# VH-VL binders against q0atu2: the designs that were tried, part 363

Target 1, 119 residues: q0atu2
Amino acid sequence: MLDKKARIRTSREYRNVFEKGKRLSGRFLIIYYVENALDNNRFGFITNKKIGMAVIRNRIKRQLRAIVREYQGQVKNKHDIVLVARAGIGKSSFEGMEKDYIAIMKKAGLFARNANKID
Below, E stands for the ipSAE of ESMFold2; O stands for the ipSAE of OpenDDE; V2 stands for 0.75 times the mean of E and O plus 0.25 times the DockQ between their complexes.

## First folded at step 18 (VH-VL)

Design de4 (framework fv_recibokibart; at its last look DockQ between E and O 0.86; V2 from the best seeds 0.88)
Fold by ESMFold2, look of step 18:
Structure de4 (fold): chain C 119 residues (1-119), chain A 123 residues (1-123), chain B 108 residues (1-108)
Amino acid sequence: as target 1 above (119 residues)
Amino acid sequence: QVQLVQSGAEVKKPGASVKVSCKASGYTFTEYWMHWAKQAPGQGLEWIGEINPDLGDTNYAQKFQGRVTMTRDTSISTAYMELSRLRSDDTAVYYCARDSGTLFYPTGHFDYWGQGTLVTVSS
Amino acid sequence: QIVLTQSPGTLSLSPGERATLSCRASQSVSSSYLHWYQQKPGQAPRLWIYEASSRATGIPDRFSGSGSGTDFTLTISRLEPEDFATYYCQQYESDPYTFGQGTKLEIK
């Protein structure tokens, strides 16, 4: 679980990422990201009911948080990043989501130098 | 259609706590931010805080930090606000109100309000 | 914290008159984040004008909002008896999301 400092926790913070952020789409995820004025990263998560029933949505949220936590040390600081689950994510595996996340984050240039050695 | 129904009035002694509920219907509870506001008798409105009902994350006005806890139960589409260590100036009507925008694009204007819950703090 | 100061505190007018309610912010507020509510005694507030100038659903066209930066205005072109209430402005520019102290519009 991400601690309070590493979470986007306010409605205005989410709105700012939507309005000002760059967007990149993967197979299962879309990320929105924007530089912040902090010394750290903050992560947010968006799922909606079109993904599936509550049990599925809760599983997806849990898995995405675990993926983000696993790789947060490789993410360049000073970014607010929102992960948006795409409709097909409910049928994905943990490893599928993980690979998608890594690919998108690399394409966005958000991993620190030598991120290629992650996989 | 959209409706926010709050729990009934409460009378409390100084030092106690109170937990106000706000049951949502007519929309998908987890897709909109929920806010809480205070209105002391004869006074204006004061924002207390907000909760993301999907993730449970909260953000409180500094004045209430340390005394307020906002929670929710998504299985019954209900938001809660608990205020602890009550004092006389906590006597007020407390409102829940829905942000008119979605979780990722909140608008900051509140299109539906609960009917209010009077909390009276008296010795 | 952005302080919203409404003036006048109380405005006494008769039906048929024009009302002008002022809301001044201590810091600049985007028009997208300045909103107005009406409240009558014993009732919850009702969204009235949002994003400085847009009327909420069902609000008569005699109500208009304007302004930008630090100065915002709610205007009622011709008062009806049902318009006598308290009006609050509210900002969403930064948390805490504050309200003005209200202008009570009362019948003269």
Scores: ipSAE 0.862, ipTM 0.932, lowest interface PAE 0.5, mean pLDDT 93
Fold by OpenDDE, look of step 18:
Structure de4 (fold): chain C 119 residues (1-119), chain A 123 residues (1-123), chain B 108 residues (1-108)
Amino acid sequence: as target 1 above (119 residues)
Amino acid sequence: QVQLVQSGAEVKKPGASVKVSCKASGYTFTEYWMHWAKQAPGQGLEWIGEINPDLGDTNYAQKFQGRVTMTRDTSISTAYMELSRLRSDDTAVYYCARDSGTLFYPTGHFDYWGQGTLVTVSS
Amino acid sequence: QIVLTQSPGTLSLSPGERATLSCRASQSVSSSYLHWYQQKPGQAPRLWIYEASSRATGIPDRFSGSGSGTDFTLTISRLEPEDFATYYCQQYESDPYTFGQGTKLEIK
């Protein structure tokens, strides 16, 4: 699990990302991102019943956290980023999900210039 | 229909702990922020904290930090609020309340409330 | 934290009269995050007005909310017997969530 410091934890924080953030849609994910006043990034995750049963949703959450953790060190600092799982994500592979994440994050310009493992 | 049903009244001694439950029905439990509020006898409402039922993340008012723990069991759509090291001034009716907006789009107002749980702390 | 101060503490009126309840914030609050609740003795609060001026489901037209910045008002154009209760304002402009101390509307 992501460190508490790396998580969006309050309703106000989620609200802020929604109200002030930019939105990009991928095949399986939608990301909302906004700059924060911290030295670290914080991630939020949104899943709903549309993506599947509780077991599926839990799996997706674990996978998304794993992806975020894997690339965390390559993301530009000072951002709040919320990942919203789309309905089709329940049928996606981990690799497909990861690819979608990378594509969206690249499009958002959130990876550092010296980021590796993203090409 | 949306319903929040809380556990029954509690009588506790000072220094003890109390755990109040709030069972949700009529909606997807994990898609709405759950809040807790305190109302001392004859007094107004006081916000205690919030919990993200999907992820388990919590945010507490400073006044209750260190003594309150909010949890949830998603399998039975139930939220819990535990208050420890009880004092006489903890005597109050405690409410759970749902944010009217979704997890990502919280509105900041509460559209459904539990019936309340009276907690009495006395020696 | 944002402190909400309601006035008056108690308002004594008769059915048929106009009621004006005030909620003043210690700092500016967006109308989107100022709300009102009604509570009767022995009952849980009930959402009454949300986003400063929107009536919750089932709330009669005689109730209205207005205001911006630091000053908000709940108005009842013509009081009915069932309107006598305590009204609380609440904000979520910033953490923590806070309520006003309430205005008790009682029958004269």
Scores: ipSAE 0.913, ipTM 0.956, lowest interface PAE 0.5, mean pLDDT 95
ESMFold2 (binder alone), look of step 18: mean pLDDT 94; pTM 0.954

Design eg1 (framework fv_ivicentamab_arm2; at its last look DockQ between E and O 0.89; V2 from the best seeds 0.67)
Fold by ESMFold2, look of step 18:
Structure eg1 (fold): chain C 119 residues (1-119), chain A 119 residues (1-119), chain B 110 residues (1-110)
Amino acid sequence: as target 1 above (119 residues)
Amino acid sequence: EVQLVESGGGLVQPGGSLRLSCAASGFTLSSYGMNWVRQAPGKGLEWVSIIYEGGWTDYASWAKGRFTISRDNSKNTLYLQMNSLRAEDTAVYYCARGSEYEPYYFDLWGQGTLVTVSS
Amino acid sequence: AYDMTQSPSTLSASVGDRVTITCQASQSIDSYLAWYQQKPGKAPKLLIHKASSLESGVPSRFKGSGSGTEFTLTISSLQPDDFATYYCQQGDNYGYPELTFGGGTKVEIK
């Protein structure tokens, strides 16, 4: 359950991340991220209709939220981060999505050193 | 103002090793994805490897296990360790900087260093 | 995984000609494609990223277009400085470890 303050909420906030943020790509995910002026992180999640039916897209969002929550304490503060699901994500396992997220966040340098959830 | 300068190329026998260096000036190397790209004489461009801002690395499949990309942030220098060299590794090796927003487009290149692998 | 096929491999043109170079991806790469120019003995220079976005300092006679699997680089009026080899490059590895370039198009004077 991500805190309400930790959510990207408006179209303007999403657009800022897409326009000003850095992009890194994984097998199942794309991450856009930008430093914010807050004392906390905010997360956004995007699944487009090419992924599948609404029930599939909602399941994917729940899985991604669970992954983000598991590693949230390891993420360096002051970032807006949008996770965009790629079309093939429905064929991934939860573990596959999790590994993809960890790899992308390490590439971005967004995990703090010595965090418990980073091997 | 900003530049990349490669060094360490030369003549090497098959099975030998070389370490290439790429000195960066005018910018902080660790703020970008840094790449190696090679070009055999008279041939096209071939991507070799990347080290991301966060320190994670990726390699072309033919380079994995033989080549190692690394950096020394205190010296603002990128390296490519090349082992088990073969004749087909003969090429000019370029150091290339990924763009500010995406590591996948190379907006700054060195002039290259020639590696010749022959007996 | 993502092959880039570039055509033609060689092209002869005169100053003032309109020149078009094409690049095909084996799978959709959305708009994630770059174009580079390379002159003999020199490093490549990035011209265009994300299919159609000109890099700063690149003349406006260069235009990139396309998305999905089909992309073009057009030079609207060829200048003497434009005789070079041009490469396309897929700009996203999609989680696979390889970025690939097209085979190149050499633009020669005739």
Scores: ipSAE 0.510, ipTM 0.847, lowest interface PAE 1.8, mean pLDDT 89
Fold by OpenDDE, look of step 18:
Structure eg1 (fold): chain C 119 residues (1-119), chain A 119 residues (1-119), chain B 110 residues (1-110)
Amino acid sequence: as target 1 above (119 residues)
Amino acid sequence: EVQLVESGGGLVQPGGSLRLSCAASGFTLSSYGMNWVRQAPGKGLEWVSIIYEGGWTDYASWAKGRFTISRDNSKNTLYLQMNSLRAEDTAVYYCARGSEYEPYYFDLWGQGTLVTVSS
Amino acid sequence: AYDMTQSPSTLSASVGDRVTITCQASQSIDSYLAWYQQKPGKAPKLLIHKASSLESGVPSRFKGSGSGTEFTLTISSLQPDDFATYYCQQGDNYGYPELTFGGGTKVEIK
């Protein structure tokens, strides 16, 4: 699991990202991202009923956290990033989600220059 | 003042090539998603290509292989390389800036440059 | 790519009229829709994004509404400056390299 300090937790924090952040759409994910005033990145995850039953939503959330954790060290610092799962994600593989995440992050230019785990 | 100025349009024969330029002023081009949108005479708008902040590029299905979007950050200029041009490519070509928060909405447009493909 | 269908293609109206333009998406795009205004010989101008968010400087007589597959642009009281062609555009993208515009609606003077 992501460290507590690496997580967006409050509604106010989420609202800030949605109101002031940039949006990028992937096949399975939408990300909102904005610079923060911290030395670390914070991640938020949103799954809604469009994805499926609660057990599916929880599964997807766990998978997304795993993906984010895996690439966490390669992401440019000082960003709040919210991942919103799209309806089709429930039918995607873990690898598909990962690929989509990487693609979106590349679009955003959020990977560090020395990142070597990308694609 | 922020603005976009297209250039490079003109008359070209079928099968020919042309490179369009879009010079940005008042803002940093690479900080935004930048798009090319074209409009055939008397017709509607048609999206051509996008280059994201991270440098990732996407194309309309019909544009793939013939059109290449790029940018020169040092010149703050957007480009569209067009190859194997066809009569149906005749159009006013606009460069359009994605909004600050979302690259998929175009909040700034150039005046357009006319490309005429004819024998 | 998502198909965007606008209706009507042409609309004749008078100053002061309430004008309604519809845009239909072939698939749900949630609220990711923009409206543009274009006058002859000019580049399009963004009016509304995310279905209902009015751009800065756009008169309040313009209103965007809708979600999913059905969207509407309403001009509550048509002004002389509003005669133009309007386009909807899906801003969803859905991870596919396609952004699509509606066919346009020309609002002309009756």
Scores: ipSAE 0.688, ipTM 0.908, lowest interface PAE 0.7, mean pLDDT 93
ESMFold2 (binder alone), look of step 18: mean pLDDT 90; pTM 0.932

Design eg2 (framework fv_ivicentamab_arm2; at its last look DockQ between E and O 0.77; V2 from the best seeds 0.77)
Fold by OpenDDE, look of step 18:
Structure eg2 (fold): chain C 119 residues (1-119), chain A 119 residues (1-119), chain B 110 residues (1-110)
Amino acid sequence: as target 1 above (119 residues)
Amino acid sequence: EVQLVESGGGLVQPGGSLRLSCAASGFTLSSYGMNWVRQAPGKGLEWVSIIYEGGYTDYASWAKGRFTISRDNSKNTLYLQMNSLRAEDTAVYYCARGSQYEPYYFDLWGQGTLVTVSS
Amino acid sequence: AYDMTQSPSTLSASVGDRVTITCQASQSIDSYLAWYQQKPGKAPKLLIHKASSLESGVPSRFKGSGSGTEFTLTISSLQPDDFATYYCQQGDNYGYPELTFGGGTKVEIK
């Protein structure tokens, strides 16, 4: 699991990202991202009921957290990033989710230049 | 004032190449998704390509391999390299800025530059 | 790529008329739809994004509605300045890059 300091936790924090952040859409994910005033990144995760039952939503959330954690060190600092799972994500593979995440993050320009796991 | 100004259009023979430019002023081009959209005489709008904030690029299926979108951040300029031009590529070419919060809607347009492909 | 079909292709109306333009997507695009206005010899102008969100400065007589595969642009009372060609455009949905435009609807004076 992500460190507490690396997580968006409050409704206010989420609202700020949705209101002031930029949106990019992928096949399985939508991301909202905005600069923060911190030295670290914070991640939020949204899994709606349209994805499926709670068991499925929880699985998806775990997988997304794993992906984010894997690439966390390669993401530019000072950003709040919210990942919103799209309806079709429940039928995707982990690799598919990862590929989608990487593509979106590249579109956003959120990877550091020295990132080495995004090829 | 924010604006986009296209240039580089003109008459070219079939099979020829042409590079269009789009100079941005009043805003930082690299902070936005930038698009090329064309319009054949008396016809509708046709999306050509996008370069995202992160530098990632996408193209219309028909444009892949012949068109290349790029930007020069130091010049705050967007480019479209067009190769192997055909008569059906005759059109006014617009550069269009994606909106502040997402690159998928075009909130700022240039005046367009006419490309005529004819023998 | 998603196909966007607008109807009608041409619409004749008078000042003060209620005008409705429809846009149909070949597949669901949720609410990822924009409407543009274009006048002869001019670049398009963004009117509405996300199906129903009005851009700043756009008169309230313009209204976008719909979701999924069916969308409409309504001009409640047509003004002289509204005679133009209108285009719908689908945004990025499901991660596919093609931002397809509809064929356009020319609103002309009756």
Scores: ipSAE 0.865, ipTM 0.941, lowest interface PAE 0.5, mean pLDDT 94
Fold by ESMFold2, look of step 18:
Order: sequence, then C-alpha cells, then structure tokens
Structure eg2 (fold): chain C 119 residues (1-119), chain A 119 residues (1-119), chain B 110 residues (1-110)
Amino acid sequence: as target 1 above (119 residues)
Amino acid sequence: EVQLVESGGGLVQPGGSLRLSCAASGFTLSSYGMNWVRQAPGKGLEWVSIIYEGGYTDYASWAKGRFTISRDNSKNTLYLQMNSLRAEDTAVYYCARGSQYEPYYFDLWGQGTLVTVSS
Amino acid sequence: AYDMTQSPSTLSASVGDRVTITCQASQSIDSYLAWYQQKPGKAPKLLIHKASSLESGVPSRFKGSGSGTEFTLTISSLQPDDFATYYCQQGDNYGYPELTFGGGTKVEIK
C-alpha cells in the first residue's frame, strides 16, 4: 500500500500536475509527472466513469496501486505522478498494465538505477 | 541561441550507410524527447524516430531494423544511423525537439540535411 | 498505425479570405493533435498543439478546433505571410510506435 505521504490527495495537487507536468501516453495509461518540492514521490490515480461502474474502477485502481508499489523503489524521488486510466484499460490484464507502466516510466526517465528509500 | 543543426547528409549508393548528426545548442538535449522527421522532394512530412528523455526509442515501421536513433549527451548531439539505404530514402532529414511538456509536438526544428540515394 | 487524412490537398485563396483545413484521424486521438506551417525551403513551424492551443508568437487569426477524429485549422483573414503548406500531426498513438502527419494542404495565392 502507498503511504499517505505518497498520495496526491487534493484537486489543487492534481491540477498542478495536469497544468505543469509532462505527459506520456501508453496503450492503457497516460502518465503526467512534474517535480515537486518534497523529499518523496506522490502518486495519483484517475479512473473516469467511461471505464465502467465503481466496482470495476476500484479494481483498476487497486491493480495500478499494486503495480506502482512493486516498482516504487526504482522511481526517482521528488515527483508528483498521476496515472490516468484510458477507456480500454478494463480489457487489459494485470501484466498488460504493468508492461505499459514500465515502458512509460522508462521513456520518462523516472526509473532510477539506484533508487532511494521511499518515505 | 537555441538551435538545432543537422549534418552528415550527402550522396550515397543504394545499400549504403550514412550517419546523420544533429548538434543542439542553448538547451540540454537529454531533457527533451528528440525526433527525426524526413521530407522527400516535393512530398509531405514523415516521422522517422524518437528517443525519449529516458533513452527509450520508437521507430516508424518502415525504419525499424534499418535506422537507429541515438544520442551522445556529452556532445549534446543526436544521431541517426541509416543502413541498407534505398532510393525511397532520398529526403531532407530534420532533427526536431519535442515540446517541454510532451515529446509528441515538435517546437524546434533544424534546417535539415539532404540525403540522396542513387547509383 | 493511425492514419491522418488531410483535406483539401491544395486550395487557392485571396488575401482576406477565411480558409478552413480539415484533418481526420482513423481512430480517436482525443485532443492530441498539432498543426504545422511550412514555407518553401524552410523547416516546419509549430502553430497549434493539443488541437486548439496556439504557440507563442502565432497570430490570433489562426484557430484550431476539434477532438476525437475530426479537427480543423481556420485562418480567419488570410494574410500574405500565410501562403504555405499546413500539416496536421497526431500527438497520441495509444502506445503504438508511430507518429503520423497528414498529407498536407498547400494554400496558394488565387
């Protein structure tokens, strides 16, 4: 599970990432990211209603959180990162989402070779 | 001043190889997604390849296996290695910088270098 | 790969005319579409990104619109500087490896 400190929580925090951050697109995900002024990373997850009903959207969020948690030790610190689920994500496998995340994070240069411990 | 300068174009025989260079000045090349785009004489623009900030690469399907995009961050220079050249590869080759927020929009272009493939 | 169909291929117009250029994507690209201007012998210049966002220094007579699969570039009052070729370009490939340009629209003096 991601700690409270590692979560983007407010509308203002999300807006900052969308307005100031960089965007990269994948098959199932769009990732926005921007440097923050903290010593840690924060992650946000967006699943809009086009993806499905609440139970489906919540399952997708859990899967994305699990993926992020699995790789969090490789992520460069001091970034706010928002994962936006694309409409087709409901038909993906966990492995498909995972591969998409890895590819996008590598393209962004956000995977650090020697990751620092997350707060 | 912020600029891109391509070089290395010229006349080459079919089946030959050529390495294009794109020198960046006024900005750090590795902070942006960098692209090659070509234009055959009298024809439209055709995307060739991208190298993302993180070093990951993508290619147009017709270029994959023959062309290799790379960069040397110590020289602030982008490269395109072109192998097994054909007459249809005759074009002006542009180096193009992806925008600050998204590597998919090209907000800075060089003036291009002409590659002519003929016997 | 996503195909981009641009029309017309050529148009003739006079200074002061309102011109409209269209671009059709084969699959939705949301609002991730750019427009470029290219003059003979010069590199392309980015005019608009994200369908409707003007680049700095681009005259306000240029307006981009659309989302999904259909996009337009409108020049509200054509000026001598606007005679050029215009290209659309997709900015979202759904993770597929290709970025594609439309075939171009040459705007000529009538």
Scores: ipSAE 0.687, ipTM 0.873, lowest interface PAE 1.1, mean pLDDT 89
ESMFold2 (binder alone), look of step 18: mean pLDDT 90; pTM 0.932

Design eg3 (framework fv_ivicentamab_arm2; at its last look DockQ between E and O 0.57; V2 from the best seeds 0.71)
Fold by OpenDDE, look of step 18:
Structure eg3 (fold): chain C 119 residues (1-119), chain A 119 residues (1-119), chain B 110 residues (1-110)
Amino acid sequence: as target 1 above (119 residues)
Amino acid sequence: EVQLVESGGGLVQPGGSLRLSCAASGFTLSSYGMHWVRQAPGKGLEWVSIIYEGGYTDYASWAKGRFTISRDNSKNTLYLQMNSLRAEDTAVYYCARGSEYEPYYFDLWGQGTLVTVSS
Amino acid sequence: AYDMTQSPSTLSASVGDRVTITCQASQSIDSYLAWYQQKPGKAPKLLIHKASSLESGVPSRFKGSGSGTEFTLTISSLQPDDFATYYCQQGDNYGYPELTFGGGTKVEIK
């Protein structure tokens, strides 16, 4: 699991990202990202009922957290990033989600220059 | 004042190639998602391609393989390389800036440059 | 890509009229829709984004509404400057990396 300090936790923090952040869309994900005043990145995750039952939503959330954690060290610091899972993600493989995440992060230019896990 | 100015349009034979340029002023082009959108004479608007802030590129399905979007940050200029041109590619080609927070809306347009593909 | 269908293709109206243009998406695009105005020989101008957010400098007589697959652009009282062609555009970019426009609606003087 992501460290507590690496997580967006409050509704206020989420609102800030949605109001001031940039939106990018992938195949299965939408991300909102905005610079923060911290030395670290914080991630938020949103899954809605369109994805499926609670068990499915929780599964998707766990998978997205795993992906984010894996690439966390390669992301430029000082960003709040919210991942919004959309309905189609429920039918996607883990690799598909990972690929989509990488693509979106490349679109945003959020990977560090020395990132080495990017295909 | 912010503006986009297209150039490079003209008459070209079928099968020919052409490179369009779009010079940006008043803002940093690489800080935005940038697009090419075309409009055939008397017809509607058709999205061609995007280059994201991070440099990632996407294309309309019909444009893949024939069109290449790129940018030169030092010149603050956007390009569209068009190959294997067809009569149906005849159109006014606009460069457009994606909105700051959502690059999928076009908040700034150039005047357009006409490309005519004809034998 | 998502298909965007505008209706009507042409609309004749008089100054002062209430004008309504509809846009239908082949799939839900939530609120990710924009409206543009284009006059002959000119580039399009962004009027509304995210279905209902009015761009700076756009008169309040323009109103965007809708969500999902059905969207509407309303001009409460048509002005001489409003005769133009209007386009909707989906900005969802979900599933497929494409953006698509509606076919356009030409608002002409009656």
Scores: ipSAE 0.869, ipTM 0.944, lowest interface PAE 0.5, mean pLDDT 95
Fold by ESMFold2, look of step 18:
Structure eg3 (fold): chain C 119 residues (1-119), chain A 119 residues (1-119), chain B 110 residues (1-110)
Amino acid sequence: as target 1 above (119 residues)
Amino acid sequence: EVQLVESGGGLVQPGGSLRLSCAASGFTLSSYGMHWVRQAPGKGLEWVSIIYEGGYTDYASWAKGRFTISRDNSKNTLYLQMNSLRAEDTAVYYCARGSEYEPYYFDLWGQGTLVTVSS
Amino acid sequence: AYDMTQSPSTLSASVGDRVTITCQASQSIDSYLAWYQQKPGKAPKLLIHKASSLESGVPSRFKGSGSGTEFTLTISSLQPDDFATYYCQQGDNYGYPELTFGGGTKVEIK
């Protein structure tokens, strides 16, 4: 589970990520990320009405939190990261969301296990 | 100050290979998504490939398996290895920088290098 | 993959004219569209990203609008420097690997 200090909480914190952060798009997700001044990562999750009814949006948030929790130990520290669910995410599988997250995080260079190699 | 300079174009036989280089100056190449875009004589723009900041690569479907994008961060240089060249690969090849916040918009271009595939 | 249909392919206009170029996506790309200007023998130049965001140093006579599947580039008062070919480009591939350009619109002097 995500600890309380690993959550983006305030409107100001979210605004900072959207204003200063980089954006990468996937099939089901958009991820915004920016370096922070902390010693840890923070995560935020956004779903809007276009995704579906509240039951569907809450399920999506739970699934995204589970995915983030699974991989959080691999994420380079000192980043604020906001996951934005795209309109089509409600029709995706958990595995589809997970693959999308992994691909985006690799594109961003945010996984710490291996440094990118010179090619 | 900030610029991209392509080199390595020329005349090549069908089935041959060629490696293009793109030297970046005034910025760190590995901090951006970097692209190749081509333009056949008298024709429109056609996206070829990206290498993301994190080192993950994507290709146009027609280029996949024949072209390889890579970079050498110590030389601040982007490459395109082109194999199994065909007449339809004749084009000016541009390197382009993805914007700082969204790698999908090309805010800096080189002047291009001409590749001619002819027997 | 996503197709971008750009119209007209050629447009004839005079200095001072208001010029409108349209770009249609085969599927919604939300607001993730760019416009480029290119002159013969030169590299393209980014004018607008995210449908309506003007790049630094681009004259304010250029205006982008639209979302979903239909987008426009408008030049409010055409100048001699604006005779060029213009390309739209989708900037949201929905996880598909390819980025796609429209076929181009050549703006010529009448």
Scores: ipSAE 0.643, ipTM 0.867, lowest interface PAE 1.3, mean pLDDT 89
ESMFold2 (binder alone), look of step 18: mean pLDDT 91; pTM 0.939

